Miniprotein binders against USG-1 protein homolog (usg). Designs and how they scored, part 18

Target 1, 336 residues: USG-1 protein homolog (usg), of Azotobacter vinelandii (p96199)
Amino acid sequence: MSPAIDIAIVGATGTVGAAIVEILEERDFPVGQLHLLASPASAGKSVSFKGRNLRVKSIEAFDFAQVRLVFFAAGQAVTRQYASQARAAGCMLVDLSGALPLQQAPRVVAEVNPQVLEKLEAPCQVTSPASQVVALALALAPLRPLVRWRHLGVTACLPVSSLGREGVAELARQTTELLNGRPPKPRFFDRQIAFNLLGRVGDSDTAGHTGLERRLVEESRQVLDAPELKISVTCLMAPVFFGDSLSLAVQASQAIDPSAVRAALERAPGLELIEPDDCPTVIGDAVGQDVAYVGRVRTGVDDACELDLWIASDNVRKGSALNAVQLAELLIKQGR
Short names: E, the ipSAE of ESMFold2; O, the ipSAE of OpenDDE; V2, 0.75 times the mean of E and O plus 0.25 times the DockQ between their complexes.

## First folded at step 8 (miniprotein)

Design j3 (from h3c with M13L L20F L21R; at its last look DockQ between E and O 0.87; V2 from the best seeds 0.00; counts 0 for: pae E 4.8 > 1.5)
Fold by OpenDDE base, look of step 8:
Structure j3 (fold): chain B 336 residues (1-336), chain A 97 residues (1-97)
Amino acid sequence: as target 1 above (336 residues)
Amino acid sequence: SEDQVMELFYRALRIWFIAFRLMRQGDKEGAIKKLEEAKKIFEEIKRLNPDDPEIKELVKKIDELIEEVKRGDPNALEKVEELLTELFRILYELEES
């Protein structure tokens, strides 16, 4: 048995942090002491782990020298504030926020580019990329031998849980107001989200792109090892609580064989291919699963060089917490 | 704190969607496991809100539902759907209180 390691989870009270605790237990991760960390406001809560109630502590008073591994499952600001301190204490870092620079903490999907971990210098820093990047990389990586990509178009339908508890609260509240014949008064969003699609997530820059859209481009290029890949991304907020839904359009340099694509996807780790007569959904298929679901595999209507895909994936589990735990498992296995 | 209750509620909501999926897929054992997890969360919410009659009733309904699923009651799926609607109502009331 690998020796037990002491671990900290930053953001342990959040949805992703709680999912990390669950997955560490389910996978029998070799945990010594588990330290659950949160903001001062969230400190004092308890989380169950292996039949024990662990008290959530304030991150401000935590000595990172007590642990070997830290998961950063909080907002980017928290990662930026404490990552250097954790690293100086000798901790390995798995960041889920995306706050660390691409070169300092490479984005890794366990099934796609695990070899990147072997090249990391101790103490290792790795990023679990945005959940949408995990989903699209799981689908596209198996296709690398089959097609040369010229362009990737992505439409990402984000759940409100991608914005944390406040997004979930807002959708639930607005929905309940509408169902009770009341006007949905926006509080967290600037407008109605219930039964509506918001064509932008976050603020746009001077070029009209959001920070998330730029992140998806950069992280996708890194995970896929495709620095020259042209990528177009639109992120929209959907009135969905949990799960990422992605429409992908890949322009290849040559005609695509859909049968070869299907055969590659059927064998792909971390992915399930749905039959052509069905279509995966986040609520019907993906939520709570360890795999992403891919369906609607087709070529373009009038373009044999176009490949179109639909993906449903759990943004909390496979898209975040599970991938992060898998990265930690790989690092430990390597004797890091 | 109100914030703590809301965090628990959102976690329970996610588990509920998983339980609902499992029920639709015919995974009775998986569904029961998730419903039991959700129940534990709502019991904690109840502990934090001991005077809330709606939370008390919700916990009771979840217990009844678990037993219905165990028995293979054909109406268990419908009850999962009904309770999801009640969850949203309760969540709204907790947010406006």
Scores: ipSAE 0.394, ipTM 0.767, lowest interface PAE 1.5, mean pLDDT 91
Fold by ESMFold2, look of step 8:
Structure j3 (fold): chain B 336 residues (1-336), chain A 97 residues (1-97)
Amino acid sequence: as target 1 above (336 residues)
Amino acid sequence: SEDQVMELFYRALRIWFIAFRLMRQGDKEGAIKKLEEAKKIFEEIKRLNPDDPEIKELVKKIDELIEEVKRGDPNALEKVEELLTELFRILYELEES
């Protein structure tokens, strides 16, 4: 049995941070002292954990020497500001923001490349990748023996919750404004998101790619151990509260056997295949679940070397908080 | 405070979607568990807004929904859908204040 470990959760009042607390309790993670950290404005709130009421502390005053493990579940700026301090105090880090370099804090999906954790030097730094990378890796990794990937095309339909509380609030407000016969007044987005799609998430660089799109490219290559894989990504914001939906188009070097693909997906850990005559949805299937859902498995219309599929996944739970806790569980089991 | 109420409301919204899915899948025990979790959050919202009649009425409707689910009432799923509309309306009014 693993000894109890003192833990800090940075971003504990956000949706992902709260999910980490919930999952630590649900899975009976060997938590010693649990320190919940947030901005000074959020400090003082109470959160229940295993029948105890824990007060949220300001991260500014926190001494990381008190804990052995830190989850960074806030934005990239927060990770950049505090990660070196936490590491200098000897903490293992599980970053969910993606702010740490790939070489120093490799991206790991628990069911896909857990062996990477065995090679980390203490104190370990690891990143739970973008939720969309978690989802696509769960579906594509089981197919490695069946296909040699040349190109991956991704259209990722992101929920407004991917932008946190403000995104959720704006979709709710705009929806209500429109249903009350009023024109919406965007505050967080620069235009209407209710009943609409925005073909870009975040600002583009001069080459036209967003930071998130570049992140998905580099994280997918690392997680799939495919440094030569060419990846095309479009991230769009969908008028959906929770759950990632992804369209994947995979180009292989050889013809793909769809029956072999379905068999591999049926056995894949962290994944459930929805077929035939149905398509997984985020609300109908994925939200709240410990697995991603895949369906619409078929070869290309005129190319037996292409594989097309659809993924629905919980961006908060499986795509973020659950994967992060699973990484921590693996580190603990390895004596880290 | 308004910020505390809004944060609790957004937490409950996610739980609500999970409960709805569980009911559509026929997982009554799971749905009841999630509705009870949502109820605890709405009781806290009510505590923070003791004089708001819409929030009091919402909490009462949630209690009745839980009892309908326990009884196996065939109309429980429709009530979950109705309450979602009410949740958005209350959230909109709170956000505008």
Scores: ipSAE 0.229, ipTM 0.676, lowest interface PAE 4.8, mean pLDDT 89
ESMFold2 (binder alone), look of step 8: mean pLDDT 84; pTM 0.826

Design j4 (from h3c with Y10W R11L L22R Q25R; at its last look DockQ between E and O 0.69; V2 from the best seeds 0.00; counts 0 for: pae E 6.8 > 1.5)
Fold by OpenDDE base, look of step 8:
Structure j4 (fold): chain B 336 residues (1-336), chain A 97 residues (1-97)
Amino acid sequence: as target 1 above (336 residues)
Amino acid sequence: SEDQVMELFWLAMRIWFIALLRMRRGDKEGAIKKLEEAKKIFEEIKRLNPDDPEIKELVKKIDELIEEVKRGDPNALEKVEELLTELFRILYELEES
């Protein structure tokens, strides 16, 4: 049995932080002491772990020397504030925020590029990429031997839970107002989200891209080991509580065999292929599962070099918390 | 704090939704596990709001429903769906308060 390690979870009160606690328990992770950390405003809560109620502590008063591993499952600002301190204390870091530089904390999907972990210097720093990157990488990585990609187009339909609790609350509130015959009054979003698609998530830069869209491009290139891959991304907010939905369009250098693609996806780890007569959805298939679901495998209508895919994935589980725990498992197994 | 209750409620709703999805797939054991997890959170909400009659009634309904799921009641899925709708209503009321 691997020796038990002391762990901290930053953002333990958040959706992803709570899911990490759950997955550590479900996978019987060799946890010694578990320290749950949050902002001062969120401190004092209790979270159940292995039949014990653990008190959430303020991160401001926490000595990182008490733990060997830290999960950063809070916002990027929190990671930027405390990651250096945790590293100076000798902690391994698994960041889920994406705040750490690509070269300092490489993006790793457990089933796609685990060999990157072997090259990390102690104390190791690794990033679990954006949930959309986890999902698309699980689907595309098995196809690397089959085709050379020239371009990847991604349309990502994000759940409101990608924006945390406030997004969930806003969708719920607006929905309730509408169902009660009242006009929805936007508070968190600038407009109606209930029964509406928002064509942008977050603010756009001067080139019209959002921070998330840029992140998806950079992280996808790293995870797929495809620095020259041209990637187009659109992130939209869907009136969906949980789960990422992605439409992928891949342009290859050669004609694609859909049967070979299906055969590769059927054997792919962390992925389930849905039959051509069905289509995976976040509700019904992906949410609460430990795999991403891929379907609608087809070539272009008029282009045999185009591959189109549809992916449904749990943004909180496989897309975040599970991948992060798998990264930690791999690091421990390596004796780090 | 009201914020704490909202956070717990949201977490419980997510777990409840996962339980519903597991039920729809025929994963009874997995569903029960998630329902029990959600119940624990609602029990904590009740502990924080001991005088709230709505939360008290909610916990009671959840307890009864979990037992129905365990027994394999054919209507349990529908009741889990109905309760999810009620959870959204309660969440809304908590946000307006």
Scores: ipSAE 0.022, ipTM 0.505, lowest interface PAE 4.0, mean pLDDT 90
Fold by ESMFold2, look of step 8:
Structure j4 (fold): chain B 336 residues (1-336), chain A 97 residues (1-97)
Amino acid sequence: as target 1 above (336 residues)
Amino acid sequence: SEDQVMELFWLAMRIWFIALLRMRRGDKEGAIKKLEEAKKIFEEIKRLNPDDPEIKELVKKIDELIEEVKRGDPNALEKVEELLTELFRILYELEES
């Protein structure tokens, strides 16, 4: 019954862009014409959709007046370069890069703050936040009525796939080299990542924070509607191929009832609570799934105002492509 | 192009990894779905490299493996794991060339 809409996917040859195509088909999104866009170097590639191969086109020649909805699933520079053209052509935008300002393209997690979409003026601009923000918001939003938060501590363990194909290739190569008794030769990372942890992802600014760490702070405040929340973040690169793992430490103004917290998490959409004596993992639970997994829910050792928990989540599906498609579904449901 | 083949290969690798995890969890139907998705991508890689005997053999192995998984072959999980190792080797060789 929903009218078909014409769609462009920018970054269609990347891992997230391909996942968007897959999810559009899986969920029977009302796709009219589907235009797959990438850099000139990637043009001519074929991507399967509903039993036929669609040819990837160069974004440089594309006229956005042909489509109503654009997914920006490439890097921030691409969004900055083309978003104004798409808006001027009347397109709704779902950006996954985070390049658009928080005020113009608010960060939305479908299960957490969908009401934000109702306030947007057409043509709508929305951002699917960083995958780590999607994961933490799914776990923390159900707790907002139960807990008055003062501080949130986040340690985010990122997979090498967060850096794309070259990150995955280098972890694989270094692992093979080490297991065969050879010294690893880093090519993409500046040092060994196999069997190691790198306590920084990306370059630090003069105050010592990376762009991703600052992004997580800003986006978490917006998604959780908690502008006053103090947040500390460390993002590290783990020797893991796929899946985000997060340690969250919540400081509240009042004592926390862990029974009430577990009840809220059990009912939370987009989330699965693991048994109390277990811990979710990316390879055992989360990768390939459409929910985030939470476990290790407990209060502080001797502080009833502290809550600690662990999250495992698929950084490509739920953390990125699925949330973005869900945002588009919500916009269409509103008649946008 | 070479860049297109590499990108397709990376996408298929993630899907293959998901299939493996589903098999380890006992989700046979979900694993078959992912194996079929990966097969479509490898068929496109084959189309882009019609004269490469290793890619042709790979697609054939994938077809045979999907049928073994459908039949409930008790060794299917081990064979999916072994093919993943072969996929990493092929990717490594493609990067070196």
Scores: ipSAE 0.042, ipTM 0.528, lowest interface PAE 6.8, mean pLDDT 88
ESMFold2 (binder alone), look of step 8: mean pLDDT 85; pTM 0.839

Design j5 (from h3c with I18Y L20F Q25R F88W; at its last look DockQ between E and O 0.01; V2 from the best seeds 0.00; counts 0 for: pae O 16.2 > 1.5, placed apart)
Fold by ESMFold2, look of step 8:
Parts: sequence; structure tokens; C-alpha cells
Structure j5 (fold): chain B 336 residues (1-336), chain A 97 residues (1-97)
Amino acid sequence: as target 1 above (336 residues)
Amino acid sequence: SEDQVMELFYRAMRIWFYAFLLMRRGDKEGAIKKLEEAKKIFEEIKRLNPDDPEIKELVKKIDELIEEVKRGDPNALEKVEELLTELWRILYELEES
């Protein structure tokens, strides 16, 4: 019923870009021509789509007038370099890098704030937020009518896949070396990640915050429509291959009713509430799934106004590629 | 060519890992879908390396394993896990080259 749309995917050979291709096929998105774009070094590689092998093209030679929709699934520098050109050609943009300004390309989680898409100026620009923001928003948005949030504490445990293939390879190598009784030689990380936790992801600024931590603060406020919410964030690198794990501590202005919270979470789209006597894990539950998992829902030890919970989510699918495709689905439903 | 083969191995390994997790969770239909997706990638790796007997044997092993999963072989989950371990070893060795 929906007319076919010509699409470009920038960063098509990366983990998230490949997942976008997979999800477009799985969901039978009305794809017309599909153009897979990457750096000149990646040009000529092939990617399967609907039983066809598509060749990856260099982004440098690409004419964006050929497509109506562009997914930017590469780094921020690529989005900054090409987004204006794509918009000038009339393309809708779904950026996953976070390089575009919050007011110009608002952060949207499909199940949380889809109404934002209805008010965008054409040609539309939207950002699929950081995967950790997707996860926390799915859990916290259903609770917005129940509590007045004042503070949010976030500890985000990131998998090495958040840094791409090289991060995954180094965790595997270091683990093998240690289990064979050899000292690991860090090559991609500046120190041992196997059997360890690194309390910082990326470089910090002069005030001590990383770009990702600042991104989580700003994007969470926008997605949750909570500009007054104060947010404390620590992002750490965990020795896991795939899946985001988040500890959330929410401070409200009034006592929290845990049964009302659980009822809201049971009905929340994109979210599965785990059994009360269990906790979600990335391996046992979330990786490979299209929902985020929430558990350990309880009030604070000494504070009935605090709510504590744990989230496990697939950082590649629901946290990134799936949300981006869902945003595109919503845009084309609007006739954009 | 070597860079493309490594990227294909990484992608296939990731999808194989998803299949393994789906099998652990009891989702046989979903796991078979992911195994078939990974098989397509391994066949592309074989196409790029037509004279490599190790890759040829790997693809054959994958074909046999997918049929074992479809038949409900009680050892299939363990074999899918063992192949995942082998894929991690191969990826590690490619990074050393």
C-alpha cells in the first residue's frame, strides 16, 4: 500500500548500517532502489538484500537527488560533511550519529515521542538517539504521568561492540591470552579490558565529561520532554561483547507506588518487564531481540521517593537500527 | 579481498551468535532464520576463496548443522556453540595477520 521509496544508507558496511539493511528486509519496508554508501576504501564490497547482492558505492561520487531518504549510520564527521548536501537535494534524513543540532534534528524514540515527527519542516531531519537513551526512554516514559522526576542517576555499562569490530576483536584476543597464562598486550584499548571495567568511554573535556555522557544528558531531556530533569551519567566499558546494561536511579517529588510502576511497565510498548524474582541480562534476554528488558523495579532503601531499576537492551538493533527504521516508517506514513 | 573476507566473517559470526542465543531461549524458528542468514554470508566467503579447502569444509559443516537443527537433534545447540568458538578463533587469527 505504501509507495516504494528510494533509500541511501551511509555507513552500510558498519555494524549498525548492516543491521539497518537486515531490518528493512525483515519488516518488508517499501524499498525502491537501495543505495549502499561507504568510504572509497569500502566501495565494491557486497551486501545481501532480498536475495540480491548489492554493491557498496563510494559516498564521494553519490548524487543524493537519486533518493528520498538517507540513513546516516557512520560517524559524526560523515554526517557533518554530507548532511547539508543530502538535505539540499530534498532528502529526509535519519541520523544515528548525533551530529545534527537538537532543534533541527530532534531525537525521537518511536514508542516514546513520535508526535515530534508531525511538526518537522520539510525536508525532515530526525535523529535516532544514543542506544542508551533509547533504552532508558522506553522504561521511563511510561512513568511520566505517575511521578514528577527531579533527578536521574545513570550508570551505563557499554559493550565493546559499541566501538566496532576492533573492540570486539581485542576483548576476544585479551581473554584468550589471559586464559592461556600470557599477559595481554592492549592494541585497541590503552589497557586491559578482559576481566576488567573501564570507567570512561571516549575522551573527557576539561570539566571531566565525555561527549557520550553529555549526549545522554541532552538527548534524555529532549526525548522525555523533561527539560528540568537533572541527570548524572557515567558511561563505562564493560567486558561484554554485545548489549547495553543500565542502572537507573530516579528521584521523584513524591512517594512512588511500585505496583503502579509495574502496571505501567507491563503495558509499555517496546519493553518487556522481567519476572519480579529475576533480573534481565544482555545474554539471557536482550541481545538479538527487538524490545528492551527492564527489571529490579524497587523503591530506594531509605527513600520512598526514589525508584531503582535495571535495563538490558540490544545496542545494535532496538537501540540503533530498529529505532531508526521505525522513524523512517513513521515519516513515510505521514506522506513525507 | 582479505579485508572483505574479515568483515564478512565478523558479520556472519555476529548473526551466528544471535542464532545461538535464540536456540538457548527455545526459539527454534527464529534460530533457523538466523542460521540461514549466516549461511548466505559464509557462501559468499567461499565464493571469494574458491580454492580454500578449510572454507569449503566450513560451509559443508554449516549446511549439515542447519539440517541437524531443523531435525531437532539433541546435540545441535552444543554444536552451534562450538562453531561460534571456532569463528572467534578464526577472527582472532585474522586480526594477527
Scores: ipSAE 0.119, ipTM 0.615, lowest interface PAE 5.9, mean pLDDT 89
Fold by OpenDDE base, look of step 8:
Structure j5 (fold): chain B 336 residues (1-336), chain A 97 residues (1-97)
Amino acid sequence: as target 1 above (336 residues)
Amino acid sequence: SEDQVMELFYRAMRIWFYAFLLMRRGDKEGAIKKLEEAKKIFEEIKRLNPDDPEIKELVKKIDELIEEVKRGDPNALEKVEELLTELWRILYELEES
């Protein structure tokens, strides 16, 4: 048995942080002491772990020398504030926020590019990429031997949970108001989200791209080891609580064999291929599962070099918490 | 090509890791399926490198281990984990060559 290690989870009161606790338990991760950390405002809550109630502590008073591994499952600002301190204390870091630079904390999906972990210098820093990147990489990585990609188009339909608890609360509130015949007064979003698609998530830069869209491009290139891959991304906010939905359009250098694609996807780890007569959905298939679901495998209407896919994935589990725990499992196995 | 072998090796390793995770979860059937998939890839690597003694030995170990998993050997999980570590070592050596 691998020796037990002391762990901290930053953002333990958040959806992803809570999921990490659950997954550590489910997978019987060799946890010694588990330290649950949050903002001072969220401190004092209790989380169950292995039949014990653990008190969430304030991160401000935490000595990172007490742990060997830290999960950063909070906002980017929190990661930026405490990651250097945790590293200086000798902690391995698994960041889920994406706040750490690409070169300092490479993005890794356990089923796609685990070899990157071997090249990390101690104390290791790794990023679990954006949940959309996890989802698309799980689907695309198995296809790398089949075709050379020239361009990847991504339309990502994000759940409101991608913006944390406030997003969930806002959709729930607005929906309740509408169903009761009241106008949905926006508070968190600038407009109605209930029964509406928002064509942008976050603020756009001078070129019209959002920070998330840029992140998806950069992280996808790194995870797929495809630095020259042209990627177009549109992120939209959907009136969905949980689950990422992605439409992918891949332009290949040659005609694509759909049968070979299906065969590759069927064998892919962390992925389930849905039969052509069905289509995966976040609520029906992906939410609560440990795998991403891929369907609608087809070539372009007028282009045999186009591959189109539909992906449904749990943004909280496989897209975040599970991938992060898998990364930690790999690091421990390597004796790190 | 060396690149092809590396790609196959990475693929096999990913599948092996997934099999290990399934074993840890108590999904023996799923684990065996993935181990068999990984084995096929390693056999292909062996076919491409028939004179590599390390690959030959690896395939032999994999065969034996899969049979142990099928039999429900109590140490099979540990051996799968150990082999995963060995696979990483071999992969690293292949990348440096």
Scores: ipSAE 0.000, ipTM 0.150, lowest interface PAE 16.2, mean pLDDT 91
ESMFold2 (binder alone), look of step 8: mean pLDDT 85; pTM 0.828

Design j6 (from h3c with M6L M13I I18M L22R Q25R L91I; at its last look DockQ between E and O 0.47; V2 from the best seeds 0.00; counts 0 for: pae O 7.8 > 1.5)
Fold by OpenDDE base, look of step 8:
Structure j6 (fold): chain B 336 residues (1-336), chain A 97 residues (1-97)
Amino acid sequence: as target 1 above (336 residues)
Amino acid sequence: SEDQVLELFYRAIRIWFMALLRMRRGDKEGAIKKLEEAKKIFEEIKRLNPDDPEIKELVKKIDELIEEVKRGDPNALEKVEELLTELFRIIYELEES
């Protein structure tokens, strides 16, 4: 048995942090002491782990020298504030926020680019990329031997849980108001989200791109090892609680064989291919699963060099918490 | 904490939707599995709020509903849908408190 390691989870009260606790238990991760950390406002809560109730502590008073591994499953600001301190204490870091620079904490998907972990210097810093990047990389990485990509178009329909608990609460509240015959009063969003698609997630820069869209481009290039890949991204907020839904349009340098694509996807780790007569959805298929689901594999209507895909993935589980735990498992296995 | 209860409710709703969809597809076994998963979460909510009569009644309704689904009650689907609406109401009330 691998020796038990002491672990901290920052953001343990959030959806992703709670999922990390669950997955560590499910996978029988060699946990010694588990330290659950949150903001002072969220401290004092309890989380169940292996039949014990663990008290969530304030991160402000935590000595990172007590642990070997830290998961950063909070907002980017929290990661930026405490990552240097954790690293100085000798901790390995798995960041889920994306706050660390690409070169300092490479983005890794366990099934796609695990070899990147071998090149990391101790104490290791790695990023679990945005959940949408996990999803698209799981689908596209198996296809790399088949075709050369020229352009990737991504339309990402994000769940409100991608914005944390406040997003979930807002959709739930607005939905309840509408179902009760009341007008939804926006609080977290600037407008109605219930039964509505928001064409932008977050603020746009001077070029009209959001921070998330830029992140998806950069992280996708790194995970896929495709620095020259042209990528267009549109992120939408959907009235969905959990699960990422992605429409991918890939332009290849040559005609694509759909049968070869299907065969590659059927063998792909961390992915399930759905039959042509069906279409995966976040609710019913992807949510609560350890794999992403890919379907609607087709070439362009008038372009044999176009590959179109539909992906449904659990943004909390496979897209975040599970991938992060898999990264930690790989690091431990390497004796880091 | 109220926040922990809310997170459990959100998780339960997610699972409840999966159960509902499976029922609509005629996947009885899959639906029961998801309902049982949801039940465990509601039992945890009840454990955290032992004196809450609404949660106590909710758990009872879920237990009864699972048994109805197992028996193939023709009204079970409607009750699953109704309970989903009730869950959203409860979350709304918890968020507004």
Scores: ipSAE 0.015, ipTM 0.317, lowest interface PAE 7.8, mean pLDDT 90
Fold by ESMFold2, look of step 8:
Structure j6 (fold): chain B 336 residues (1-336), chain A 97 residues (1-97)
Amino acid sequence: as target 1 above (336 residues)
Amino acid sequence: SEDQVLELFYRAIRIWFMALLRMRRGDKEGAIKKLEEAKKIFEEIKRLNPDDPEIKELVKKIDELIEEVKRGDPNALEKVEELLTELFRIIYELEES
């Protein structure tokens, strides 16, 4: 019923870009013309959409005046290079890279802070936050009436797909080498990732934090509307292909009622609460799903003011592409 | 190109994980939908590699497996799991070439 909208997807050949195409079709998004954009090296490929073959075009040749909505799914450098041109052409922007400033393109999780979209001045710019922020916000936002947060501790176990195709290929290669009795030959990582954990994702700055860790702090505060919340983050690379796994430790100002917490999580949009005697996994539960999975909900071993929980979430679908499409759906409903 | 084929294989792996999840939960219809999506990707891979007997055999295995899932074969889940391992092996051999 909604009028068709012409769309460009920047980064259409990557895992997240491909997921956006899939989700637009699945949800019957009112797509007019769909332009798939990538680097010149990736141009010329064909991608199926609603029974038609669409050719991937070079972003360098593209005129953004042709579209009303642009998804930026290619990474920060690409967003920095092209976002101003798309904005000048009047496009709504949904950035997934986090390259745009918080005030210019607020971070929004569809189930958590959708009201932020109502206040945006046209042409609207919005960011779908890091997939780990999507997951943690889905779990923590329902608890706001119950828990006055002082501190949030996050350990995020990231899949190799968070580093793109090369990360996935490296884990597959090293795993195969080891299972065939061959010594692993790291090519993308600086060491063995198969059957190992790497306690850092990306380069550290002089204070010892990675860009991703700083991004998670900044975006979590905005999405949760908690600018005073103190957040500690460690991101590690796990030998997992797809899916984020997060350990959350929440420190509150008051004793926590676990029954009230579980009741709130059972009703929370975008979440599924796992049985108390079980825990969610990315392979067993989360990959391919439109919800994040929460389990292991309990108070601290010696602190009734601490709440601990575990999250498994699809970093490509719910954590990235699906949230981005949901933001676009909300903007369309507003007549933007 | 090799890059296009590898990208298609990695996309198919993700869809295969989704099919496994649905089968383990007893969602037969959802699993079949995901297996059919993966089949389309493998048909594209086959079209790009018409002379490759392993890829041709892979597509045949996938067709047979989808039918086993549709009819509720008790061994179907295990075979879907085993196919995932075969996908990783094929990717490894393709990258070594």
Scores: ipSAE 0.033, ipTM 0.549, lowest interface PAE 6.5, mean pLDDT 89
ESMFold2 (binder alone), look of step 8: mean pLDDT 86; pTM 0.845

